# Designs tried in a protein design chat: VH-VL binders against Uncharacterized protein C28H8.2. Part 13

Target 1, 141 residues: Uncharacterized protein C28H8.2, of Caenorhabditis elegans (q09243)
Amino acid sequence: ANFISDPRSMFPKMVRTKNAFHFLQYFMGTFRRMFRNKTEMIEHFNYYDDQVKGTDCHIQEELDFARFKSYFDRYTRTHYNPEIRIIFAIMTKDSSHMTVEFHVTSQSWFGFEDHFHMIIRAVNDENVGWGVRYLSMAFNC
Short names: E, the ipSAE of ESMFold2; O, the ipSAE of OpenDDE; V2, 0.75 times the mean of E and O plus 0.25 times the DockQ between their complexes.

## First folded at step 4 (VH-VL)

Design g47 (from c5 with heavy chain Y33W, light chain K35E; framework fv_bepranemab; at its last look DockQ between E and O 0.05; V2 from the best seeds 0.00; counts 0 for: pae E 15.2 > 2, placed apart)
Fold by ESMFold2-Fast, scan of step 4:
Structure g47 (fold): chain C 141 residues (1-141), chain A 119 residues (1-119), chain B 112 residues (1-112)
Amino acid sequence: as target 1 above (141 residues)
Amino acid sequence: EVQLQESGPGLVKPSETLSLTCTVSGGSFSGYWIAWIRQPPGKGLEWMGTISYSGSTNYNTAVQSRVTISVDTSKNQFSLKLSSVTAADTAVYYCARSPYYDILTFDYWGQGTMVTVSS
Amino acid sequence: DIVMTQTPLSLSVTPGQPASISCRSSQSLEHSDGETYLEWYLQKPGQSPQLLIYEVSKRFSGVPDRFSGSGSGTDFTLKISRVEAEDVGVYYCMQGIYLPLTFGQGTKLEIK
């Protein structure tokens, strides 16, 4: 049997928002809820550009959409009770680009609290709205 | 590239304390969890416990009263101590790593060290 | 503790033929979050165990597509579509839903 090689092709593209505050509300809301409901994970990944790239300080190679999907799929399997908070958010004057740092906490499977930071760079597409173009994850680094 | 290397005494007398170390090299150990898993001769794998780089631990209740796992971040070393050993503690002992984003997957394992409990 | 039972304990397969290994848990491994916490490991002769499959059916990085996992509840299966010489070893299932983490007793795969 043939399988879909690109996970992005399995998900329909959804209409996003052009409003920066609504984007952050939806991004954080779907992030929190995806720990309990896999439909929310599909919705959360609607807010990522197909060509998203990024880094994790403990992973040698640059990450792409498929690897971020795999990371969060595995993370949400072994963690619960997420909290996500904005540390800073900066937007260009023309509302075309935004950089946001989040602080994330959750409880691990063994009941320990863990912490990490996420930095996103998002771009406001004229047709579909805000999408994450770059994601950097930092767990104790 | 991450490597895990166990070391230990090879032979321990009954009633004594077994001490093993796991040395991490070739990569950062921060943001990872280390488990100790043993395999008695002719038997399957038994999880003994897991520790974070910050020293938080969780132990198998079957050995909880006898086992202590610790970390020395300055040496990139994780240690297991098992007190009051008996012949039933004879096994190959492995340390295994799991990434911070999936603490239940053991994606890198040490080579294992054989420990025999005998007088 | 959750008891994990594998069948068969050993099997011999002609190269290129399929192989199937079963794993049964004493209780359901489906969590209330909808996920099933079942993994498969392979221990090749003289080597340490290595992760093959997590969450029943998801292949770990670098694992060939000839390996597949399936199952639900208490019954799980690991399949190798075309056995190769390098697949020889002992296969273990593991449950990760209940502490302590527990493994099956192992299935030894040999080439005829």
Scores: ipSAE 0.359, ipTM 0.752, lowest interface PAE 3.5, mean pLDDT 86
Fold by OpenDDE, look of step 5:
Structure g47 (fold): chain C 141 residues (1-141), chain A 119 residues (1-119), chain B 112 residues (1-112)
Amino acid sequence: as target 1 above (141 residues)
Amino acid sequence: EVQLQESGPGLVKPSETLSLTCTVSGGSFSGYWIAWIRQPPGKGLEWMGTISYSGSTNYNTAVQSRVTISVDTSKNQFSLKLSSVTAADTAVYYCARSPYYDILTFDYWGQGTMVTVSS
Amino acid sequence: DIVMTQTPLSLSVTPGQPASISCRSSQSLEHSDGETYLEWYLQKPGQSPQLLIYEVSKRFSGVPDRFSGSGSGTDFTLKISRVEAEDVGVYYCMQGIYLPLTFGQGTKLEIK
């Protein structure tokens, strides 16, 4: 069972699954796949997005999907060996809404460890499935 | 470092149930797929099935009627049960991890455990 | 089921010489995301399989650059530019996009 997705487009707004756990697994898998895909380009890129990189754990910044993708493309090109964990997950009783916090630990190509938290708020559309409505990121938590 | 380790009896009698356990250490298999893959002596690799952390499974139709894969999240273990074994089920059994949800790529493998079906 | 066909099934190579293994799938391995999902695994003697190449041509972490993968659609090739003793083993191509997952027959690489 494959899902229609394009890792090159980052995270889709909607994932065609009503299973919250599968959505999260897909999300996490996409992260890992993107890191692997970008790893081969490390030799040619060493840029960091300072606007996002400087955000600490207590100052979460909301990002739109385009901005997030741009940042993450650069991030994954400069980092390797990601470890992605779900730190927090809460779902409404009717399974219509979910808030999830991911913690990502990785190593930069310069040899130092970086980590960030990503918080998503997802909505379960009865016809399509789970989709991300809100995205925020914080570094150095 | 993530490690997978297979365990179980190395000898099973015909018609009995083969039972193996894969223990994951050095990390969680949350967000991953875990697969069972076997290899008869001197032969190639055969995918038997996969399981997610949530317990969702996919089986190879060649063994689906006899195979059951399950997970115990509290122990970071998943199990393989293969019923009604015959000599054809003699093989090295591997568990492997796939980091992607919709596509299977096995980045970590167990050492494998040999299971012989014999009277 | 997707049939994966490897050629040759065995080859003997002099150290330092190149090696080439072909893998053909019965159906295209191109995914809807635009990537092609063909993998190569190496099983060294007495060991578990290990990932070498994924998505046709991408080397897995720690894999020497003497290994390279190429191809598209249904025809794929693994190349070793300079075979070393540590490269001995059985090479498998695999598709992980269609269920059931299927492997090639394996290609046994030996040193002359």
Scores: ipSAE 0.038, ipTM 0.677, lowest interface PAE 4.0, mean pLDDT 82
Fold by ESMFold2, look of step 5:
Structure g47 (fold): chain C 141 residues (1-141), chain A 119 residues (1-119), chain B 112 residues (1-112)
Amino acid sequence: as target 1 above (141 residues)
Amino acid sequence: EVQLQESGPGLVKPSETLSLTCTVSGGSFSGYWIAWIRQPPGKGLEWMGTISYSGSTNYNTAVQSRVTISVDTSKNQFSLKLSSVTAADTAVYYCARSPYYDILTFDYWGQGTMVTVSS
Amino acid sequence: DIVMTQTPLSLSVTPGQPASISCRSSQSLEHSDGETYLEWYLQKPGQSPQLLIYEVSKRFSGVPDRFSGSGSGTDFTLKISRVEAEDVGVYYCMQGIYLPLTFGQGTKLEIK
């Protein structure tokens, strides 16, 4: 499916961290909190590179920052009570790249429980710190 | 390229059960809702019910006593059964999808199948 | 049930001229999350409905910018700035916030 994409955000990005553990804690924390309001969604997307690319396992075409932001903007309006936990994490020896798999659970606005896997590849930029470069989402593939 | 296609009998006798199938192709549909929506000839659209890929359903209360919607995920097929039909159930029947993680926004529709209820 | 009322029910427009279709809901479509969930669909002759506008004013992928949506609360409008021959068909508004999901009765757009 081709989702309606949002333009890139013009909001100022928050200063990121170069600490891998803090990045993961902030990423997960802001993910949970973005279900509360738009300001916290902007905070979550500050951890995504503007050049982020990715896929959904059911979609052939490549997704970009605007598409991911549009997806989560709509998703958080129809789901609540999110939980996110790390399933798997691996980092390169030079600590410049990591790949992390998360398991996400939430409840649909219809009241049904939903879950999916989210896989990120993050890059530790020398100037700004860790940011998501690639994101893959897997809804019950 | 996603496609939805309805299939089933074009004619059903009163009091019998109408059975329709929506076949989905061009991608897997985990994470989507499928809805059945009908349109009587020359009239507007009526939502009948919606099912998730996991089989959870919501029905329009106007038809809930007669309608069953189900899914066979191994075949990417969704079904509608409507019991005890009358002439008022004559309509074009559509299946449509909504992103699972979204509000109910029907971004893809099947071509529709006409069902006539008559003796 | 939320009743969706469209006006006019039929509309004839000269190509290149604007068109406006109104949709009124029996209750506010503003959700507690601060957003409004009102959609517009076009059903061209002999075809299935297709999504045009969601969340009042957001155009679906591939929809020309001559289509725009506006409104709030209970009063919503679809505008076509310059009607083209391909725009003929029946336009439906829909509310996606409350079950049962309900559509307006439709507005038939014709070229004169």
Scores: ipSAE 0.000, ipTM 0.515, lowest interface PAE 15.2, mean pLDDT 81
ESMFold2 (binder alone), look of step 5: mean pLDDT 91; pTM 0.934

Design g48 (from c5 with heavy chain Y33F S52Y, light chain L99F; framework fv_bepranemab)
Fold by ESMFold2-Fast, scan of step 4:
Structure g48 (fold): chain C 141 residues (1-141), chain A 119 residues (1-119), chain B 112 residues (1-112)
Amino acid sequence: as target 1 above (141 residues)
Amino acid sequence: EVQLQESGPGLVKPSETLSLTCTVSGGSFSGYFIAWIRQPPGKGLEWMGTIYYSGSTNYNTAVQSRVTISVDTSKNQFSLKLSSVTAADTAVYYCARSPYYDILTFDYWGQGTMVTVSS
Amino acid sequence: DIVMTQTPLSLSVTPGQPASISCRSSQSLEHSDGKTYLEWYLQKPGQSPQLLIYEVSKRFSGVPDRFSGSGSGTDFTLKISRVEAEDVGVYYCMQGIYFPLTFGQGTKLEIK
């Protein structure tokens, strides 16, 4: 298999935005059907992390995250001009289940880092692939 | 604009290995699946297999023992190898794209390449 | 493997009249996310297949509104409200939820 040495070269062109929620909607929407294994997930995370490092970005997609939108909108309004960074950790993975913990950081006006904590639980359905079963977000967790 | 283009030999002898290449241009295939789908003359469509750009594959069980799909990300190329071919493998071979955020949909297809298995 | 069965296998329609094609799956195509992954493709003579409808009822970009899809569970229908000469070809349903991916046998649409 010839894997990409620099996955950034293959990423679709992104539109600048300060709306971190729109970026996360797109990223999380892709998660529900793309990850077959831990290696693919790490490749996908590194790819998005590299594309957003030091930038604001937006990919226009419709995703069903309405229940968490109000919380995220509230958080972003509190932190004017935030700089975002996504760090993730896989807490649990087997053939049928995966729990992924995402840390999303934002820098305040005073130079301190604030953070979101996201927990995603996914199930690998028979022959379908990974689907999100549970999503949780918290500020300063 | 996204284009997919198949290439390979038009004629293959029985018992040999068929090798085809699909070249993707006009857009990234990062985060996409590429499928190979064939159509024997006058017959319907048969899915052969799908590969994610990272190299992960799924194959149709009917051909699983003979088929290998691979990817060369540096060239934007996907390859199909089908071993021990017979006259039953005579078909037009297509590659088609499926985006992972809508993984279960073939939104762009190549023009197809005709492969005849004959002595 | 999921078996996809189309009826009829052939149709002859006078231009301007409606056409209806049915597709039945051997088991439910509803995913755990609540969506149903049933697609319709058209192959015009001498051309590659093209996507018409995805997720049962959503038209792909550039597909005329005379095409509509409906159904749930295991029974699905593609309707063309007013058939035009350019609609001639073979229509295939496909399930995109389970491996191996499977197509129906195809329905040939001809103009009288």
Scores: ipSAE 0.000, ipTM 0.497, lowest interface PAE 16.9, mean pLDDT 68

Design g49 (from c5 with light chain H31Y K35E L99F; framework fv_bepranemab)
Fold by ESMFold2-Fast, scan of step 4:
Structure g49 (fold): chain C 141 residues (1-141), chain A 119 residues (1-119), chain B 112 residues (1-112)
Amino acid sequence: as target 1 above (141 residues)
Amino acid sequence: EVQLQESGPGLVKPSETLSLTCTVSGGSFSGYYIAWIRQPPGKGLEWMGTISYSGSTNYNTAVQSRVTISVDTSKNQFSLKLSSVTAADTAVYYCARSPYYDILTFDYWGQGTMVTVSS
Amino acid sequence: DIVMTQTPLSLSVTPGQPASISCRSSQSLEYSDGETYLEWYLQKPGQSPQLLIYEVSKRFSGVPDRFSGSGSGTDFTLKISRVEAEDVGVYYCMQGIYFPLTFGQGTKLEIK
């Protein structure tokens, strides 16, 4: 097989941290490490767009988004990628779940003319910490 | 090639604060953890704490009340401050890099800097 | 805290003979992904520690194939098939999973 069929196999290790923002930092680092170049990224996300379509788009509170965006802006200054934009992160009341949405704004990343959304659903396992439970792509949330 | 270099005082008096700096060159520390690990003379290795490039820290509970690790991303430098030092803090102090956030594996180490706590 | 226990604490071998070092953890080092994360470091006299083995059995870049790691759960072994003079030093196992990170007490390898 050419593609990863289990989304968790892209990120098989659960993070030890209990802090959601530390997980976001980890996720950005892991995302960069998993995709050595655009080709690997395009193949993976094209596969998941075909396999998993239609996700909910959620809007987080402005305060939480501003904090996350400040952190993300610091990260992207170091790991600049003009074709990927993070949109928002959502956390549950009990901090047990998080959704982070990435928007791809350039055709060169996906070979498509329309927007694609990548949504990461992460879960806090109280024993071992945060990790990716679900990765999906959608056309226009 | 990635290089880590520790610097600081060779001698610190009891009750003072020890301050050490680790400078990273030859590669990016962004997306990596930097750890401080010490070794008292004739003894084994003891992890002191780690820091991410965003400033998130984890400390060994044995020194948690006295230790602070910080980062200056503009200088590619990481600092360790250890307050209220005693003779038990006499050790070689290393900084080391981990390329993984989730599982710490120390692939590159500095040469170490000897710190003696004595009056 | 996870306690890492090494045996023996010291070992003297004739050059060309094999050496074996054991490491035991006070609880399982198998992670939630089903992998086991145990590392071995070597500190040569007067030098910084260097990574030898990661993920129980994987050799780090540049490490000679005479070094091998094995084990599962709580019991791990580092083997050197033919000890050379340059292998002299103190060997440490480490768990990098749970905070605080912990090392074994070290095993000193000497040539007789």
Scores: ipSAE 0.000, ipTM 0.513, lowest interface PAE 14.9, mean pLDDT 72

Design g51 (from c5 with light chain E30L H31Y K35Y; framework fv_bepranemab)
Fold by ESMFold2-Fast, scan of step 4:
Structure g51 (fold): chain C 141 residues (1-141), chain A 119 residues (1-119), chain B 112 residues (1-112)
Amino acid sequence: as target 1 above (141 residues)
Amino acid sequence: EVQLQESGPGLVKPSETLSLTCTVSGGSFSGYYIAWIRQPPGKGLEWMGTISYSGSTNYNTAVQSRVTISVDTSKNQFSLKLSSVTAADTAVYYCARSPYYDILTFDYWGQGTMVTVSS
Amino acid sequence: DIVMTQTPLSLSVTPGQPASISCRSSQSLLYSDGYTYLEWYLQKPGQSPQLLIYEVSKRFSGVPDRFSGSGSGTDFTLKISRVEAEDVGVYYCMQGIYLPLTFGQGTKLEIK
């Protein structure tokens, strides 16, 4: 095969559930499989209803999921042992949208520790289910 | 190896409630949906509904008012109840699993159980 | 509801010859995530259905390479390059994206 791998393969396919947190558990499972050089993924999160938490971190890039793999492949080549924590998950009152923030800590190949936040936005399509649409990166957090 | 086994009465009277159980063995089902699919004699397949291990359900609108699917995680069992049955509900009833992570398809099916609705 | 239409409804094939089954959906099965949720199932006489093909063209584990799927949008094809006796049964296409999930009416494959 001499074609570039589809970057969308890094994200989960749509999940057949009305339960947003069931979708979140599936997404976290997919995230664990994305990190080939990691010892463990740790989950800690809080719930906030119909509210989006702000961040004071410098935002480097907002990616739709089609571009996520290119960025992530480049990032992971320079780091190892990523640790991912869910910071919060927020769902709109009508269960149509969900925002999830992750804190990612990774050690560089040179021994430096790097921190960044990942924010995903997921949509619940009528008669389909939950799917990831966008991912944002913020550094120096 | 993963196995799904349907069980329930083979004969149900018109107007009564049809109750079936699907027992799952050979592994954890926290990462799977279980669907109920039926097939009337000599006819095609009809999806009835799906339930996640956490209890979230989706139903076919054609039977939505009569159907209830539930899960008992302590017994690894999934149940289908269909109320107010008629002769049109005579079919082989299957349970099938669908994984969340790799394939969003019905990768393993039970053997099926025949239900006849007659007086 | 998405309507799935199969053609032909029955097919008789001499052993070793190819077979082709078509499936058409009433609207596109390409979803906004870039995946096309079209699957093929085989039900052998007296048996439960079994998954053959998912995502249009990917063979499920243990499925012989003489089975292949193709298509896009609304038009899909299942091909058997060299039909064998064990391939007898009813073939169903299914769309796995829109609720309610729907199957085609089935194509019966017989050996001449």
Scores: ipSAE 0.006, ipTM 0.603, lowest interface PAE 8.8, mean pLDDT 76

Design g52 (from c5 with light chain S32D K35E K58N; framework fv_bepranemab)
Fold by ESMFold2-Fast, scan of step 4:
Structure g52 (fold): chain C 141 residues (1-141), chain A 119 residues (1-119), chain B 112 residues (1-112)
Amino acid sequence: as target 1 above (141 residues)
Amino acid sequence: EVQLQESGPGLVKPSETLSLTCTVSGGSFSGYYIAWIRQPPGKGLEWMGTISYSGSTNYNTAVQSRVTISVDTSKNQFSLKLSSVTAADTAVYYCARSPYYDILTFDYWGQGTMVTVSS
Amino acid sequence: DIVMTQTPLSLSVTPGQPASISCRSSQSLEHDDGETYLEWYLQKPGQSPQLLIYEVSNRFSGVPDRFSGSGSGTDFTLKISRVEAEDVGVYYCMQGIYLPLTFGQGTKLEIK
């Protein structure tokens, strides 16, 4: 069970949502909070499909869920003050597929400022709602 | 695939400025933090400083007043300048990378370049 | 600055036998996130250092499982279960939590 503590939320917090706006709100909210909270990271990853695949512009191999989890786990330990913003979002007319580009910024505890882009492709499953099927990461690419 | 290679003058006179270059081949270093680490002959490793692709730097306080690390992104190069050198600066100088998802880990190192400070 | 102290400074091991290297930090390396930022590097003769272990006990990609790291707080150990000729070199511990980043003085491993 994944849920978000947002006092304005009107939807059941225990399941993924079929509403695209709520999906983006929950995805970004859990992403921001996971930098200091391992439970939030687990909850963020509830929004990824079991078969998620993707790329990193610095790695030649296609990545799976375990690799992305490892990357975010290591990145979040050394960074703070995350900001995530939507650069663009497009959705199919039938609300079955969505592509979103995010711009992410953060600071290291050594004072470095970092930014990277993430592109997700998400699918709206009839039973469980929106889940990420593909993730592409571009750190200064 | 990405590799690091240092180059430098080999010999520098006391009081002069040492200038070293680290060249990235096989791809861009844009996904990495790049550190300079030195090793005097027969001694251990000393971290000198780290730079991000954006040019943000952190330096070891022991050399902070003399050291400058910079990036030329058009050449895939970053440079270390160390002013007012003495015999104590004689060392092999390495550049090493940390991936963007783990700034604290030096996962790959260049071959090192030997610098001797003598008159 | 965090001082990293290694013992022994050198050791000689018969091939196939185990080896153990200790590293002590002047302050705890445990961060508020619960992780401990202690790494081990190996420098083979005439070569650059290479990463063996990060965050106390995690083997870097391609590192044989005969290498293991353990420890907590200020006391850490690198173990090699069966030393091979290719393991000869100087081993360094490093703390990655505080600036400046600091290394131990090194432990030289030789084959008998």
Scores: ipSAE 0.309, ipTM 0.728, lowest interface PAE 3.5, mean pLDDT 85

Design g53 (from c5 with light chain K35E I97T L99W; framework fv_bepranemab)
Fold by ESMFold2-Fast, scan of step 4:
Structure g53 (fold): chain C 141 residues (1-141), chain A 119 residues (1-119), chain B 112 residues (1-112)
Amino acid sequence: as target 1 above (141 residues)
Amino acid sequence: EVQLQESGPGLVKPSETLSLTCTVSGGSFSGYYIAWIRQPPGKGLEWMGTISYSGSTNYNTAVQSRVTISVDTSKNQFSLKLSSVTAADTAVYYCARSPYYDILTFDYWGQGTMVTVSS
Amino acid sequence: DIVMTQTPLSLSVTPGQPASISCRSSQSLEHSDGETYLEWYLQKPGQSPQLLIYEVSKRFSGVPDRFSGSGSGTDFTLKISRVEAEDVGVYYCMQGTYWPLTFGQGTKLEIK
């Protein structure tokens, strides 16, 4: 069984927000907390659309949600003390689309400090609110 | 297609500093860890140290006082410097990479470069 | 430092027959996250090492199904169900649970 499709998960799907500022606040907050345990990680994944796509600047193939979940599962097991901050955020006039670049830092248990940039495109769905439709991992690209 | 290529002098005199370079081609290494691993003739593998894309390093305690690993992102190069060499440092030196999400997995290795320490 | 001990140091196998290599660690390799960071590498004559198995039992991309890893705690095994000529080389186990990373001394596999 997949970690996210675990039928014994007790963490209910949260309602997303239609407010862009609240979305960014919750997205960053849950990103920090997902390094704590599985339940917190599931909470962060709730801010992604089920059909999210993306890229890693060092991998030429398109990534789907399952691969991003696997990536974060592995990454959070070897890293701690995450910090995330906004580099830029651009939103369309009608508040329907937003592009955000984040700068992420964390410490590996092996004594390394990791840095990377994460770029999201989020869409404000009329019924459910903001969700990530595209995620790009950018390590010095 | 990612390739790692080691280069260096091949012969170093005792007490001098060994300097090796690993060049990455066919892709970027900025999202990866790079390790230096050596193998004395007829013997096993010894991890020397690892560097992250941000320049953070971790070294094997056996060589920590003598080893420095650095990165030059403009040249796609990683360097290993090992000071005060002795005959015991004679080995094939490899660079190897790990993806940023799995530092423990060496998925690509260079071809290795032989370094002989002799007078 | 964690000491990794491989047994045997060398073995000769008839093509098509199975081979088994053991690796023992001086301390349990189970990490506090519940994972065990034990890997197997193969170094063919004149070539660089290549990854075969990671996290005890997971095959790396492109590695044939005839290779399998198993074990827990301090005792680990790499098995080749049907040895082929291309499998000749030195096999190394490696632990990644503790710094510094350490390798076993190697097991040389030869064809009879």
Scores: ipSAE 0.000, ipTM 0.591, lowest interface PAE 11.3, mean pLDDT 83

Design g54 (from c5 with heavy chain I34W, light chain G96S L99F L101Y; framework fv_bepranemab)
Fold by ESMFold2-Fast, scan of step 4:
Parts: structure tokens; C-alpha cells; sequence
Structure g54 (fold): chain C 141 residues (1-141), chain A 119 residues (1-119), chain B 112 residues (1-112)
């Protein structure tokens, strides 16, 4: 009943590993698959409102849980060919916690390149391995 | 409340370019998509294309080679240009608003403007 | 392209009686996000189209509760519980799951 076995996990089908590098590769691969095909996209998140933070930079407001989900669903439906890269990562000395910032670029259905920043907090369970605990995204920046 | 108004010439000759403008008032232009939909006399609705407030477009493949939609954010206007027109392009042309991140597609429509293509 | 087929294409109803219009899509309109991208529009005589229902069953602002939408996958229905004179016009279903957006042929509702 800890984080990794908690139904609050955001990516239940993500491969678990104790190696931080492998975890980040699996996470980035899973994220890319969400955009891969508009007819074959997988369900994105099993999460609670305290695990997700969204922001709309255009109207300068924080998104509640329901609005975040609607924004993310529409964004993945209207964009394709995501490229995700790590721009910042910090891990605790005991390798139990990690915070990572990603820069994501994608192509809009309207033909322009769009970008956003995403932050995750991950926890390394001693028996199961790394899992995502928190996710934050900013839209229309 | 938001209002949309189409304007342009009612008659266009075959092979010429049809030009229409939609003026938006009573609401924000930024943060929305803007679309053109047409209706030939006695027929159904056909989506022509959509433009974002930032100027990016997506067109119906049936008219893609002839259609251009552009935006003028300083005037809260967007326009449709359709080249090489034929009698098949005779229709009422509507402009409509589409929310950027909402699930609904065309929440408000202009009153429509009739365009006749005659030789 | 997704093809939208409406039945019937014309319907005559006595005032106060119910009306039902069917819409079928050539492909499922359900997205992996759990939402179904099916809308209904009404075009009254001499007027522009207006949004009635979005996401299969959600009424747009100001739409009377006598209008209801239902369905899933590829088969959808618009019902009017008690038709009024103001309901006369052509009803269109539309899919917005993928470009190009496509409409049904339209169903003309008339009072008998």
C-alpha cells in the first residue's frame, strides 16, 4: 500500500526498474506513445488531483484537475511527433527521490511547432523500483 | 456576447478568386480557433478550414489546393480566399468560432453571406 | 474521411409529439481519452446553424431540456420529447474526432 503499489500511480503500465537512467528512458518512451497515433493512443493517466498541476500561460491561470485532463486530452489529440528531452534533473544522494524537468516539442495539426515544459517527481521503492508520484505541465506558453 | 459578421462580394466570375472576411466583436479573438463552413443552395454543410488565432491553418482536402485562410489579430478579423472558382463554389459561406481546448467545435456562427459564381 | 449518415432525411410531426433522428458514423467516434466527439446542430429556416448538443449528450447553453442526445461508438440518436413550432428546421450531426470535420446529410423536421 505504498507509492508503487498505490492506485494513485500515474503510469501503471510503465516498466519498473531500480536504475534511474532506465526509468527515464521508459518514461520518455511511454510519453511518446501517447501521441503516436490518434486512433491508437493509450489511456494517459490514472491519477488524483493532488498528483497533477496544470497552468494555462495564455490566460495566466492554474488548472484544476478536470480542466487539466481536458487540456491534456485535447493537446494529445491535436499534436503529433513529440520530441522529449531532459533539461534538468536532480536526485537525492540515497537515490530514493528524483525531480526531472522535460522540454517537449510537438507538431500541431495546424502545421506549427509547439512546446511546453513538464516536471515529474519520482520515487524509488526498494522492492519495485522507480515510479511517478507527481506531474506538472504548462500549456499555451 | 461574441458576434461574427461575414463580408465580401456576392458575385464572382468563374476562374477568379473569392475573398471573404469575418469580423469578430463582443469577445476575445485570441485563444480561439476560427473556421469557415459553406452550404450550397439546397444542400448540406461542408467544413472548409480552420485557423488558430496565431495563424496556423488546417484545410479540408477537397479544397486544399485552392483555399487560403489568414488572420489579422489587430482587427479581430480572419479571411477566406478561394481561387479558381466554379459554379460548384456557389454557396452561403459561414464563419464560426471554435474553442481552443474545449470539446465542443462550433459554438457561435456568423449570419452567413451568399456567394454566387456566374459566367 | 469519416462518413456520417442520417435517417430519416425528412420527418413530419404533429405538434406535441416526439421526434427521433438517427446518425451513424463509418468509424467509431470514441477517442482513447474516453470522450465521444459527436455534435448536433439545428438550422432554422433562413438562419445560420446553431449548436444544440456536444459530446453526444451535453446540451449547449440555452438549449431546452426537451432535446436529448444518446448513443455510443458509431450509432447516435437525437430526440425531441415534445416538438414545438420553433423546432422546425434541418438537423445535422457532425463528427469532430478527426480532420476533416464531416456533417451528415441533414434531416428536415416539419410540422404536419
Amino acid sequence: as target 1 above (141 residues)
Amino acid sequence: EVQLQESGPGLVKPSETLSLTCTVSGGSFSGYYWAWIRQPPGKGLEWMGTISYSGSTNYNTAVQSRVTISVDTSKNQFSLKLSSVTAADTAVYYCARSPYYDILTFDYWGQGTMVTVSS
Amino acid sequence: DIVMTQTPLSLSVTPGQPASISCRSSQSLEHSDGKTYLEWYLQKPGQSPQLLIYEVSKRFSGVPDRFSGSGSGTDFTLKISRVEAEDVGVYYCMQSIYFPYTFGQGTKLEIK
Scores: ipSAE 0.000, ipTM 0.518, lowest interface PAE 16.6, mean pLDDT 80

